VH-VL binders against b4u8r9. Designs and how they scored, part 7

Target 1, 211 residues: b4u8r9
Amino acid sequence: MKLMICTSNKKKFEEISSILESLKKDENLDLEFVKPPKEIEVEEYANTFLSNAYLKAKAYYNAFGIPALADDSGLVVEAFSDNLERPGVYSARFYKDSFGSHVLKEEDFKLSKDELNNLKVLRLLEKEENRKAKFVSVVAIVLSNNYGIFGEGELKGHIAKEPFGNFGFGYDPIFIPEGYNTTLANIENKDKISHRRQALEAVFFMLKKML
Below, E stands for the ipSAE of ESMFold2; O stands for the ipSAE of OpenDDE; V2 stands for 0.75 times the mean of E and O plus 0.25 times the DockQ between their complexes.

## First folded at step 8 (VH-VL; framework fv_faricimab_arm2)

Design p03 (at its last look DockQ between E and O 0.04; V2 from the best seeds 0.00; counts 0 for: pae E 15.2 > 2, placed apart)
Fold by ESMFold2, look of step 8:
Structure p03 (fold): chain C 211 residues (1-211), chain A 123 residues (1-123), chain B 108 residues (1-108)
Amino acid sequence: as target 1 above (211 residues)
Amino acid sequence: QVQLVQSGAEVKKPGASVKVSCKASGYTFTDYYMHWVRQAPGQGLEWMGWINPRSGGTNYAQKFQGRVTMTRDTSISTAYMELSRLRSDDTAVYYCARDSPYSGYEYDAFDIWGQGTMVTVSS
Amino acid sequence: SYVLTQPPSVSVAPGQTARITCGGNNIGRKSVHWYQQKPGQAPVLVVYDDSDLPSGIPERFSGSNSGNTATLTISRVEAGDEADYYCQVWDYSSDHVVFGGGTKLTVL
């Protein structure tokens, strides 16, 4: 069985592929992880990680007729998340989202997108005592027209008062995972992807039982 | 135009160190891993390790652990490879090579190579 | 430690098809890349991810990968194809890059 890994981000592809190959090690499975023949434009209009992951995987399955894996992930800050997880599915473009947009000023937009996202989170939390947050990853696999499986993982922590660390992307410079005194940007890479690993382990376990 | 330009040839005595530079242009230096590969005269390609220019993180082939140091300066888009305690069997051409991030690639294909730096170790 | 095995040399007449093999345990589960190196020059990527061609590489070049063998195929071989050819993978277990020993293609 071929399984498409439906991402065009090389770092994400490398991380997902590495985890899946690790899980497959010492297994005698007829399972091959492949790249899609071409990139498919998918409009991700849903409000949840699962729905967006499913929409992408379904689009690739419909286009190529091969089982398809897709993911969606992001930051969830408790203080922002009353009836909707925030930044949630908007994590990559939070600086453009209407929620809390007033804290960004025109001079800030000389910063990079990641810097803007981090700045927005930090300013929204300046006077907030509840700084609890988590990274969430959801993985969906579409196996046939009417059948799919999914897995979820999370990495709990809180938002730092200021950015710290030299490596990482996204929210890593402002996220302190549970059990640590420093941000993700300054800790071992395996701990940065624990939520993704959890989600992939869950779907791999289910997929293995079907093969 | 994407290119990698390396420092010039070096002649060294056994026991010395050499530091080879690799300057990137035409692309975003911090978005691509940089690998170092060497080739002794008449021999094949030998992978030495990689550096992530964004973080400075490295991974070295076991053969070179303890003798190689890979660094970078993001302000001038330049990667460096330093090999210490040189011996005659370190005589080789040293290449830097960019990891390919093209959609659908793994990070381990090398789409752009530097011109190579000859390092000669002789008594 | 993962090992890639290539024949040391392959000879082919002009206009014929050259096949250069790269052997490895379960190499069919890996993405295989191929490099051409002419004397005095840096390697050039000619095939990536088993079978895809970079821009500017002639369609005469192709690749395949299954089981324990990956193969670089050069059809209608020209004198200018004379070079050393290396296969390469990334090995997950070691998290290291591995090159084959190289194959010298001679065009007689």
Scores: ipSAE 0.000, ipTM 0.441, lowest interface PAE 15.2, mean pLDDT 85
Fold by OpenDDE, look of step 8:
Structure p03 (fold): chain C 211 residues (1-211), chain A 123 residues (1-123), chain B 108 residues (1-108)
Amino acid sequence: as target 1 above (211 residues)
Amino acid sequence: QVQLVQSGAEVKKPGASVKVSCKASGYTFTDYYMHWVRQAPGQGLEWMGWINPRSGGTNYAQKFQGRVTMTRDTSISTAYMELSRLRSDDTAVYYCARDSPYSGYEYDAFDIWGQGTMVTVSS
Amino acid sequence: SYVLTQPPSVSVAPGQTARITCGGNNIGRKSVHWYQQKPGQAPVLVVYDDSDLPSGIPERFSGSNSGNTATLTISRVEAGDEADYYCQVWDYSSDHVVFGGGTKLTVL
């Protein structure tokens, strides 16, 4: 069976592909991972990771008639939670979010978007004692018009006082996973504890039962 | 199909006001910021501002502050741009454009555009 | 205010490669988007986030962004590629969306 990996994020695609190949090898499944024939426009909701993942997968399935896998993930900081998980689904663009917009200054925008996102989180937590956070990943697979499966993964931890490390992307430089004393950006092989791996393993388990 | 459909062409006198509508379909209207961009004949694109359809919050370009009002009706997925105290140099095609936050990593481009509304200001 | 600078025009022969530049102070730290506009039509997004391609855009289109210059590259140019091209960024200092002045691409 062919399974499309549907993401426009290059780094995410590489990570997903690597994990899936590993899982495939371990389980000895007859799966072929393919790229969609082309990128398509996907309508997404701003509310939940699951909704976004499903919408992506569904859109690609509808377009090409091939089982489709999609992922949505982000950082959730507990101190920012007020009936809305933040950065949440806006993780990639948190620096633009209206929440705490006052903490960024003109001079900061010489930084990259990832750096800005990290800086904003750090400044917002400057006076906050609760630095608990988690990465969340939801993976959805649409197999037919009326059937889909999904998996979820979480990596709990806390936000560091300052950025550290050169590996990874996004919020990796400021996130310290439970059981570690360093950031994800300082862990070369983070796939072992990855929230995305957890989600993929979960959904893969379901998929295996169907094949 | 995702699309933005704008109201028809307008002819106005100097000092008058014009209100252009932009109806969205094929997606959740309140999940995407709506921008307005105009283009004078033979000129480049000029950003006017954005509205958050969910909250109604707006951000206007400094050039248009005090003269532009962006609103929306969520019940019919329609955004409005009203420009007052019109002058001849306001003659332009006015576009609504959707800002898509989900099309890619750090994506913040305008992926869907209306067909444009020609507004002519003449005495 | 943040300013994006584009050449007013670029000419290229069919089958050749066109390069349209967009200059801006430290633009490499920003996400640059590109739009194609043909006469009498609305702009069409052709490149977003420096180098990603929207649905339906040919792979002949590509983008790069580094330092103070973003570049839209169109390989194997066709007659149908003749249009105006605009770069665009978001500037937080002013909280404004900023467009370049546009570049007219002529296919000879």
Scores: ipSAE 0.006, ipTM 0.557, lowest interface PAE 9.8, mean pLDDT 89
ESMFold2 (binder alone), look of step 8: mean pLDDT 92; pTM 0.947

## First folded at step 10 (VH-VL; framework fv_faricimab_arm2)

Design r01 (at its last look DockQ between E and O 0.02; V2 from the best seeds 0.00; counts 0 for: pae E 13.6 > 2, placed apart)
Fold by ESMFold2, look of step 10:
Structure r01 (fold): chain C 211 residues (1-211), chain A 123 residues (1-123), chain B 108 residues (1-108)
Amino acid sequence: as target 1 above (211 residues)
Amino acid sequence: QVQLVQSGAEVKKPGASVKVSCKASGYKFTKYYMHWVRQAPGQGLEWMGWINPNSGGTNYAQKFQGRVTMTRDTSISTAYMELSRLRSDDTAVYYCARDSPYSGWEYDAFDIWGQGTMVTVSS
Amino acid sequence: SYVLTQPPSVSVAPGQTARITCGGNNIGRKSVHWYQQKPGQAPVLVVYDDSDRPSGIPERFSGSNSGNTATLTISRVEAGDEADYYCQVWDYSSDHVVFGGGTKLTVL
């Protein structure tokens, strides 16, 4: 069985594929992880990680007729979050979200999107004592028109005072996982402790039982 | 050591077919896709297709659909490319090449190449 | 389908830097691989995934890929670097491999 990993980010594809191949190690499974034939734009996003992951996987399945894996993940900072988790589903584009937009200045926009997102979080927390945060990941697999599975994972921690480290991507430079004294970006083998690995383990377990 | 060794040069008439062999050694033959690439004299490289040696599945460039057949014999670690209804413009060196694990999308760079097989089509 | 464009030739003096370009629509979104082919020989992979080198390839071979242009750079060029150079991508939409037309590097 071919399973599309429906991510347009090459580094994210490599991370997901590496985790799945590690889980498949020494298993005699008829399972192959592949790139989608082309990128699909999913224009309608819901306000939960699960709904977004499903919508993405469904769009790829509908386009190509191949079982499709997609994820949605993000950072949740307790101090920003009310009934709606923040940055939450807006994590990739937090720098342009209206919430807290006043802390970014025009000169900051020479920075990369990831750097802008991190800077915004750090400035919003400048005078906050509560720096609790978590990464959340949801993985969905659409197996047929009316059937799919999903898995969830989370990684608790807090926001560092300043960025540190050179591994990973996104918010990794500012996130210190529970039980560690450094950021995710300073941990070489972070896929062992990641929320994404937890979600992938859950769906792999379920998928294995179907094969 | 990892190597690909191809069959010898061939001379064919228009309308005939040719079958080129590529024997792999030094690695697990079924773990890597095999590609076929040709090069006309003085010209560039032209991709023809791939075979998955484990499953026997193939994917051919549109130009060669209906004329090319790629097969393998896993018991002797050998891939084959057969091109039928030969024309004079099929005169080329035909290479087999192993798909490399170095690329970020695996199986899309070629780290090991055969020595090439010259196929001459003359009337 | 997808097309890669290379200059037909590049000339460089020994010890100088050669730059060989590979043009393609949004090629920066693709992984670009580079091959060296000397006369009468099979191609040899010299750069893969834009900028990485296989074992045994000198560090003076390097690559970059952004926007619509990928570039193979050979610093401190030697006479032994005279060859044809091909760029190559895998095209997502067709699931096919595409080669550039090749660039003849001449060391004067």
Scores: ipSAE 0.005, ipTM 0.467, lowest interface PAE 13.6, mean pLDDT 84
Fold by OpenDDE, look of step 10:
Structure r01 (fold): chain C 211 residues (1-211), chain A 123 residues (1-123), chain B 108 residues (1-108)
Amino acid sequence: as target 1 above (211 residues)
Amino acid sequence: QVQLVQSGAEVKKPGASVKVSCKASGYKFTKYYMHWVRQAPGQGLEWMGWINPNSGGTNYAQKFQGRVTMTRDTSISTAYMELSRLRSDDTAVYYCARDSPYSGWEYDAFDIWGQGTMVTVSS
Amino acid sequence: SYVLTQPPSVSVAPGQTARITCGGNNIGRKSVHWYQQKPGQAPVLVVYDDSDRPSGIPERFSGSNSGNTATLTISRVEAGDEADYYCQVWDYSSDHVVFGGGTKLTVL
């Protein structure tokens, strides 16, 4: 069976693909992971990870008629207010959003988008004692018009005082998972504990039962 | 159908202000950044700035700092661009454009455009 | 400020391939987007993220980006492809969106 991995994020695609290949090998399933033939517009208007993942997967399934896998994930920082469309959840465009009196400085524009996002999170937390955070991921697989399966993963931790590490992407440099003393960006094999891995394993387990 | 519908043509005197509206439909208005781009007659596209309809946060091109104000009314899914202290060289078609959901890297691309609003500044 | 440079005009015969370039310092490290604009109409996104196509855009439209030059390629050009084409990037150093000057494509 073919399964489309439906993400336009190259880094996310690589991570998902890597994890799925590993799972496939371990379970000896007859699956072929493919890219969608083209990118399509997906309206992610929902305020939950599950709904957005489903919408994305469903859209691609409808477009191409191939079972479709989609992921929706984000960082939830407990101390932050629920003033965004997805309360407590922050995407790759987080640094562009206004929040309080925090404004980007000229020197900040020398940084990458990920670095800018991380910097903003750190700035916002300067006045907060609560640094608890978690990564959340939901993976949806649409197999037919009438059937979909889901998996969810969560990685608890806290936000570091400063960025550290060179592995991974996104908020990895500022997130310290429970049980560790370093950031995800400093953990070379982070997929073993990642929220995305958990979600993929969960949905893969369901998929296995169907095949 | 996803679309942006802008307000009608405007004729203004130098020194006046103009406020153009852009009504979004077919998608969740607060989900995507809204950009404003203008085009003088026979000239190229010029980016003016963007607004986050969710937070109200804005980013203006340096050229328009102090003269442009971007706002939104989420209750009616409408974005506004106001340009003050108008000059003759502000004569242009003004477009609103939605930030594209396509980019995996969330780079700014504009996938949906309004039909444009002609603003003429003349004495 | 970051600047994008396009040729003012490109001419091509029907059925042939048109190539429109967009020059910029280390533009290959940026994501380039392309728009088509016909007279009296709003621009239409035809290529995004260097080489990807939105839904509804023909496969004849493709893009590439490396070094200091991005290129929009239109194969099997049709009369209906006659339009102005603009390249565009987001410059993170200034946090500005930047457009090229535009290229008028004439179909002979």
Scores: ipSAE 0.015, ipTM 0.611, lowest interface PAE 8.5, mean pLDDT 87
ESMFold2 (binder alone), look of step 10: mean pLDDT 92; pTM 0.947

Design r02 (at its last look DockQ between E and O 0.03; V2 from the best seeds 0.00; counts 0 for: pae O 12.5 > 2, placed apart)
Fold by ESMFold2, look of step 10:
Structure r02 (fold): chain C 211 residues (1-211), chain A 121 residues (1-121), chain B 108 residues (1-108)
Amino acid sequence: as target 1 above (211 residues)
Amino acid sequence: QVQLVQSGAEVKKPGASVKVSCKASGYKFTKYYMHWVRQAPGQGLEWMGWINPRSGGTNYAQKFQGRVTMTRDTSISTAYMELSRLRSDDTAVYYCARDYSGWEYDAFDIWGQGTMVTVSS
Amino acid sequence: SYVLTQPPSVSVAPGQTARITCGGNNIGRKSVHWYQQKPGQAPVLVVYDDSDRPSGIPERFSGSNSGNTATLTISRVEAGDEADYYCQVWDYDSDHVVFGGGTKLTVL
């Protein structure tokens, strides 16, 4: 069986493939991880990680007729997350999102995307006592027209009062993982790999039982 | 401070090989892909390939397949590009560049200073 | 293979706006990055992902990308902006990086 790893990010493709190959080690499975023949751009995002991961996997499956794996991930801040996880699927573009847009001023837009995203989160939390947050990864596999499986992993923590560490990277400068006293920007990046690995382990366990 | 420092200029004869080094500092070397880009005098930028410093995996532009070898030594945070069977049109400045691929953008945010390689009889 | 086309040169007066184009089939569906290269220096990233600026790049550098054309815009051009400018994409299908041919910006 061939399984497409459906990401246009070459680093993500190799990391996901490496994790899956290590999980396959010592197993007698007819399973091959492949790159999709062509890039498929999915124009409409749903409002949950699972739905977005599924939509991507489904689009590739429909295009090529091969079982397809996709993922979606992001930051979830408890204080922003009512009916929807927020920033959630909008994590990369949070500065543009209508939720909480009033805290950003015209002069702030001289900042980079990551700086704007972080600034928005920090300003929205200025008077909040609940600063709990997590990084979430969801992996979906579409196996046939009517069947798929999914897995989830998470890294719990909270939002710092101010950025610390290397400010050039995503939300890491404002995220303090559970069990640590500093931001992810000053910690080995192992924990991000861990929640992605959790999601991949979950789907691999299910997939193995079907093969 | 994030920095890429390359080895010095080299003069080679046709048929020889050259190995250019690129030492990274101020960041976690294995977290970012390293690219090699060359520029012949008066010409534009030409991508040669990349190496994943963590795995050692590589991807080469078709033009250089079979002539280029990219390697790294993670213990000293150094990437290498070796080009064999040199000819006069390989005369160029060779750059290493860090891939800003923590996002899906694959932009080159940090460049080495360049290494001039001259191939002449 | 995927090809990016840039005009070989653009001239503007100081204080005016320069626009440097980068043409490619469906380039609007790709992330476009822009580099500035001054004589004797390595390239410097000035815009990434069509329209975003790295820290330290002045806000007068901006970009757009739609259809078959990406554009680097430099407002209030200064003499120090005189340089070669390259656009770049990563092409998923070939798994290769592609550069445009470069545009020499002259500030008269």
Scores: ipSAE 0.013, ipTM 0.607, lowest interface PAE 8.7, mean pLDDT 86
Fold by OpenDDE, look of step 10:
Parts: structure tokens; C-alpha cells; sequence
Structure r02 (fold): chain C 211 residues (1-211), chain A 121 residues (1-121), chain B 108 residues (1-108)
């Protein structure tokens, strides 16, 4: 069976693929992981990770008729969670989120989106004592028009005072997982503890039962 | 010199609309949020909202939702604030103010000279 | 909604020190800005980010912020310091800017 990994993020795709290949090997399943034939526009207007993951997976399934896997992940900072979890579903584009009043300047455009996101989190936490945070990942697989499965993963930790490390992507440079004294970006084997792996394992377990 | 120059005084009837302009000079207009603040005679400062001159995005105080519209023309570095369905209690001096914020903490370092809007029957 | 509370008036003799308070729930966790406004004029930023001074503002103007109270301190008060003073914060919960009610400083 073919399974499309539906993400436009190259780093995320690599991570997901790597984990899935490992899981496939361990379970000796006959699965082929493929990229979608093309990227399609998906409206991610939902306010939950699950809804967004499902919408994405469903859209790709509808477009190509191949079982589709989609991931929606984000960072949740407790200090920002009064009314809406942030960065949350806006994690990838937090730097331009309406939360906050910082105006991007010319010099800011020299930075990557990841860097901008990280800097914004650090700015907003400058006067905050509570630096607790967690990564959340939801993986959805749409197998047919009327059937989908999902898995969820969570990694608790806190936000560092400054970015550190060269591995990974996204908020990895500013996130210190529980039980560690360094950021995810400084942990080579982060896949073993990652929220994404947890979610993938969960959904893969369900998938295995279906095959 | 960095400055904000606002349009002249307005006299309006109840139910009418007023549009105040704020022209920026001496700095890159799109680099700073523009806020609007009003002050009724003998009263304190009241925040109305802000606009991001770069994107055109706005955030209005709840009190003015549905009545206020903030816009900008980047070609002439000018911000606009339009208030509709005017009432007598809208009589006030209206200010535009530049937002200086290095760390997500808004401070208004440059102010316009103010525009008096009088609403009377 | 987040509320800032200022005394309506403060009086001080020339040469003395004036202190204007701004109360707010956990205001010490926010950045407080202060404005001076004289009659018929636009407000002028005198202190920002709790304690920083814009260029051109005398060192006599200082600010502090902790707990539930921010304070603007004006040392060696002069007649020219007579004005209304407003504290201001950005409330990240509502994403609104909030002003205090203002304090009239009278120099006796």
C-alpha cells in the first residue's frame, strides 16, 4: 500500500520519512511512502492540531485518491495560553501572528522564518518567569472517504533564554525538553523523544491493525 | 526631522463620518505601527486602535468596533482614521502616534499635533 | 479588561520630588510607559520600558515598576513640570493598549 506523506516542509518530510521507515522496518509491513504528485493548497483554518491535520490529509486524499498522512505540530507556551494557545496552530507563522505588536523591519527579513519565530517567542517571554512549554503533534491518516485514524504526541519542557544548537528545525533551538539541560537543536537523537515520533508511533500502531 | 502632521479641525453633524489624515515624514513609514488615540475635552487619553502600515492589518479597541476604519497610503506615508455614525460624545482631539517597540512593548515616541473633531447638531 | 489606576492629582513644591503611581494587576510584569501632556499640546513620551528615557528628557525623570505599582519620579521639580501625566501599557491578553486615567501634577 502506498501512503502519501503530505507536507510542504522539507525538514518535516525528512523527519517523518525517517521515522516511518524505521517503524516499517521494525514491523515488517509492506508500505511505500511517497510524496504527493504535487502540492495542493489546503486551508488550515481550524483552531486545533487534529482538525488541521485531518483537513490536510483529507484534501490530499481527495485530490489523488491515495491514502494520505498529514502532520500538524506546534509549540505551546504556557505563558501565552490565557485565551488561545500560542504559538499553537500558528507555530510556523508565529512571527507574523497578530499576537504582539512588533513590526518586522528590513533587517528582520535577513533572518529565516524559524529565526523570526524563535526571536518573537524570546521577546514575549523576556519578562516572564513562567517558561514552561510543550511540543504537540497530531498525525492523521485518511485511508478512505469515510475512514481516518490519528495519533498524538507531546513533549514537555521549557523555553531557553537564548537559541542554541544546530540540529533540527523550527523551535528546536529554544526548547529544552524535560530531563535535559540543552535544547532539542543540540540533541542528535531527538527522534527518540520527539512529539512527532510519539504521534507517528500511535497512528502507525493503528494502521498496522488495519493491514 | 521625524514628525507626524495631521489634517485640520472638523465640524460634523451627528450621524456623519469623519476621516482624519496623518502624514509621516523623516522615517520609513512602513517600519512602525501607527496608533490612534483620542481625548475628549477635559478627559484622559483613549486608545482607539493601530494599523500596520506595511500589511494594512488593523486592531481596533472593542468600543469602536464597527465604527472605525484605519487605512494607509504607503506611497505618501499617510495614515487615515475614519469614524462613522458620529455622536456628540465623539467630540475630541484625535491623535496619531508612532509606535516604538523594540521588545513588543508599545511606546508612542512621536505624536501628531492632534485634530479637533466637533460633533454638534 | 485590564485597568490602570492613577491618582487624579499630585501636588509638590518646587525643588521637591514628585511621585506619580500607576496601579495595575501584576503591572510589574508589563512594560510601562509615561507621557507628559501640557495644556493644548500633544503628549510627550518621558519614560518608556519602565525606566528608560528618550533623548532630550532630563535625568530628573525616572521610572520604576514592580509588583502591582509603577512609579514615575520627578526629582527637583520645576514649574515647567506642571502637566498631566499618563501611564500606559500593552495588554497582551486583549492585545489592546491601555492608558491610565491621568494625574495632574501641580507645582505649588
Amino acid sequence: as target 1 above (211 residues)
Amino acid sequence: QVQLVQSGAEVKKPGASVKVSCKASGYKFTKYYMHWVRQAPGQGLEWMGWINPRSGGTNYAQKFQGRVTMTRDTSISTAYMELSRLRSDDTAVYYCARDYSGWEYDAFDIWGQGTMVTVSS
Amino acid sequence: SYVLTQPPSVSVAPGQTARITCGGNNIGRKSVHWYQQKPGQAPVLVVYDDSDRPSGIPERFSGSNSGNTATLTISRVEAGDEADYYCQVWDYDSDHVVFGGGTKLTVL
Scores: ipSAE 0.000, ipTM 0.532, lowest interface PAE 12.5, mean pLDDT 88
ESMFold2 (binder alone), look of step 10: mean pLDDT 93; pTM 0.951

Design r03 (at its last look DockQ between E and O 0.02; V2 from the best seeds 0.00; counts 0 for: pae E 14.1 > 2, placed apart)
Fold by ESMFold2, look of step 10:
Structure r03 (fold): chain C 211 residues (1-211), chain A 120 residues (1-120), chain B 108 residues (1-108)
Amino acid sequence: as target 1 above (211 residues)
Amino acid sequence: QVQLVQSGAEVKKPGASVKVSCKASGYKFTKYYMHWVRQAPGQGLEWMGWINPRSGGTNYAQKFQGRVTMTRDTSISTAYMELSRLRSDDTAVYYCARDSGWEYDAFDIWGQGTMVTVSS
Amino acid sequence: SYVLTQPPSVSVAPGQTARITCGGNNIGRKSVHWYQQKPGQAPVLVVYDDSDRPSGIPERFSGSNSGNTATLTISRVEAGDEADYYCQVWDYESDHVVFGGGTKLTVL
């Protein structure tokens, strides 16, 4: 069986593929992880990680007729979250979100998008006592027109007072996982503790029983 | 501070091989992909492939598949590109370039380039 | 495979605005990066992710990307801006990097 990994980010594709190949090691499974035949544009307009992951996987399945894996993931900061998790589904483009937009100045926009996102989180928390946060990842696999499976992973922790470390991507430089005294960006082997690995493990376990 | 320093110019005969080195300094070598890009005289930039220094995994442009080998030595923070069965149209400047790694694959640091001349 | 198309040359007077286009099928869905290459030198990243500038690049370099066209805009052009300019994307379909053919900017 071929399973499309539906991401245009080559680093994310490598991470997901590496985790899935590791989970498949020593398994006698007819399972091959592939890129989609071509990129399609999917508007992820839903308010939850699960709905966005499903929308993307379904769109690729409908386009190519091949089982499709997609994810949606992000940072959830307790102090920002009310009836919606924040940054939540807006995590990749948080610097553009109207919530808390006043903390970014025009001169900040010389920074990378990841650095802008991190800076926004840090400035919003400057006077905040509650720094609890979590990474969330939801993985969806659409196997046929009306059938799919889902897995979720969560990595609890808190927001550091300043960025630290140079491994990983996104919010890793400002996130201290529960049980650690340093950020994810200072942990070289983070794939084994990542929220994405948890989600992939959950869905892989279910997928294995179907093959 | 952050820089990529490449090996010196090479003159080769048709049919030979060339191995260009790219030594990284000022950053953690294994965190960022390394790309190789060449430019024939008066021509545009031509992407050759990338190597993941952490895993050693590679991805080559189809034009070079079977002729190019990209490797690295993490102990000295150095990437290598070897091109075999050289011909005159391989005469070019060969660059290494660092992938920025911040949710985009922009090349934020480039080596100075290595001129490879293939002539009889 | 994915193709990026640039005009081979653009000429502009000092102090005026240069616009360099990069055409591609649905390029508005891709992150576009721009490089400046002066004669005898390695390329330098001047705009990334459509419109962002790395540290040290003056604000007169800007970019946009929508539909089938990305554009590098250089306002108040100086003689020192005379260079070749390349656009670049990552093509997920091939998992390869694609460069445009380059545009020679002449300041006269």
Scores: ipSAE 0.000, ipTM 0.480, lowest interface PAE 14.1, mean pLDDT 85
Fold by OpenDDE, look of step 10:
Structure r03 (fold): chain C 211 residues (1-211), chain A 120 residues (1-120), chain B 108 residues (1-108)
Amino acid sequence: as target 1 above (211 residues)
Amino acid sequence: QVQLVQSGAEVKKPGASVKVSCKASGYKFTKYYMHWVRQAPGQGLEWMGWINPRSGGTNYAQKFQGRVTMTRDTSISTAYMELSRLRSDDTAVYYCARDSGWEYDAFDIWGQGTMVTVSS
Amino acid sequence: SYVLTQPPSVSVAPGQTARITCGGNNIGRKSVHWYQQKPGQAPVLVVYDDSDRPSGIPERFSGSNSGNTATLTISRVEAGDEADYYCQVWDYESDHVVFGGGTKLTVL
């Protein structure tokens, strides 16, 4: 069976692909992972990771008629969760979110989007005692018009005082997983503990039962 | 179908104000930032600012600070751009454009444009 | 302020490859987007995030970005490709969206 990995994020695609290949090997499943023939526009109407993942997977399935896998994930900082989990579904562009908006400093202008996101989180937590956070990932696989399976993963931890490490992407440089004393960006083979792997394993377990 | 439909052409005198509307359909209005971009005749694209339809938060280009006001009515999925103290050099086609909502700041959907002419 | 520099015009014969450059200081660290605009029409996104294509955009359109230059490449140029092309980024310093000056592509 062919399974499309549906993400426009190159780093995420690499991570998902790596994990899936590993799982495929371990479970001896007859799966072929493929890229979608082209990128399609996907409307993200939902405020939850699950709904967004489903919408993406469903859109690609409808477009190409091939079973589709999509991931929606993000960082949730407990101190920011008064009314809405943040960064949450806005993780990729948290630096533009109106929540905690500020005027960028001159030194910020040379930063990447990931760095700006991290900077904003650190700035907002500067005076916060509660630095608890978690990564959340939901993976959806749409297999037919009316059938989908889901997996969820969660990695608890806290936000570091400053960014550290060169591995990974996104918020990895500022997130310290539970049980560790360094950031995800400083942990080799983070896929072993990642929220995304957990979600993929969960959904793969269901998929295996179907094949 | 995802689309942005703007209000009709405007003719204004110097010193007056103009308010252009942009009605969104086919998607959840509050999920995407809305940008405004203008283009003077024969000139390039000029970014004016954005609004977060969810919160109402705005970010204006420095050039338009104090003269531009971006608002929205979520009940009818409509964004508004008001430009005051109009001058002749404000004559341009004004576009609303949806932020793609992806990890990138691309404008994937555009309105058809609104011509605003400022003349004495 | 951050500035994007484009050549004012580029000319190519049908079937040839057009390359439109967008220069900016350390632009390779930014996400560059490209728009096509034909006379009397609104701009259309043709490339986003340096090299990705929206649905409906032909594979003839591609993009790259490194160092101080982003490039829009249009292979097998057709008469219908004649248009103005704009590059665009988000300038972190000013917290503004910035457009290039535009390039008029003429198909000979």
Scores: ipSAE 0.016, ipTM 0.598, lowest interface PAE 6.5, mean pLDDT 89
ESMFold2 (binder alone), look of step 10: mean pLDDT 93; pTM 0.955

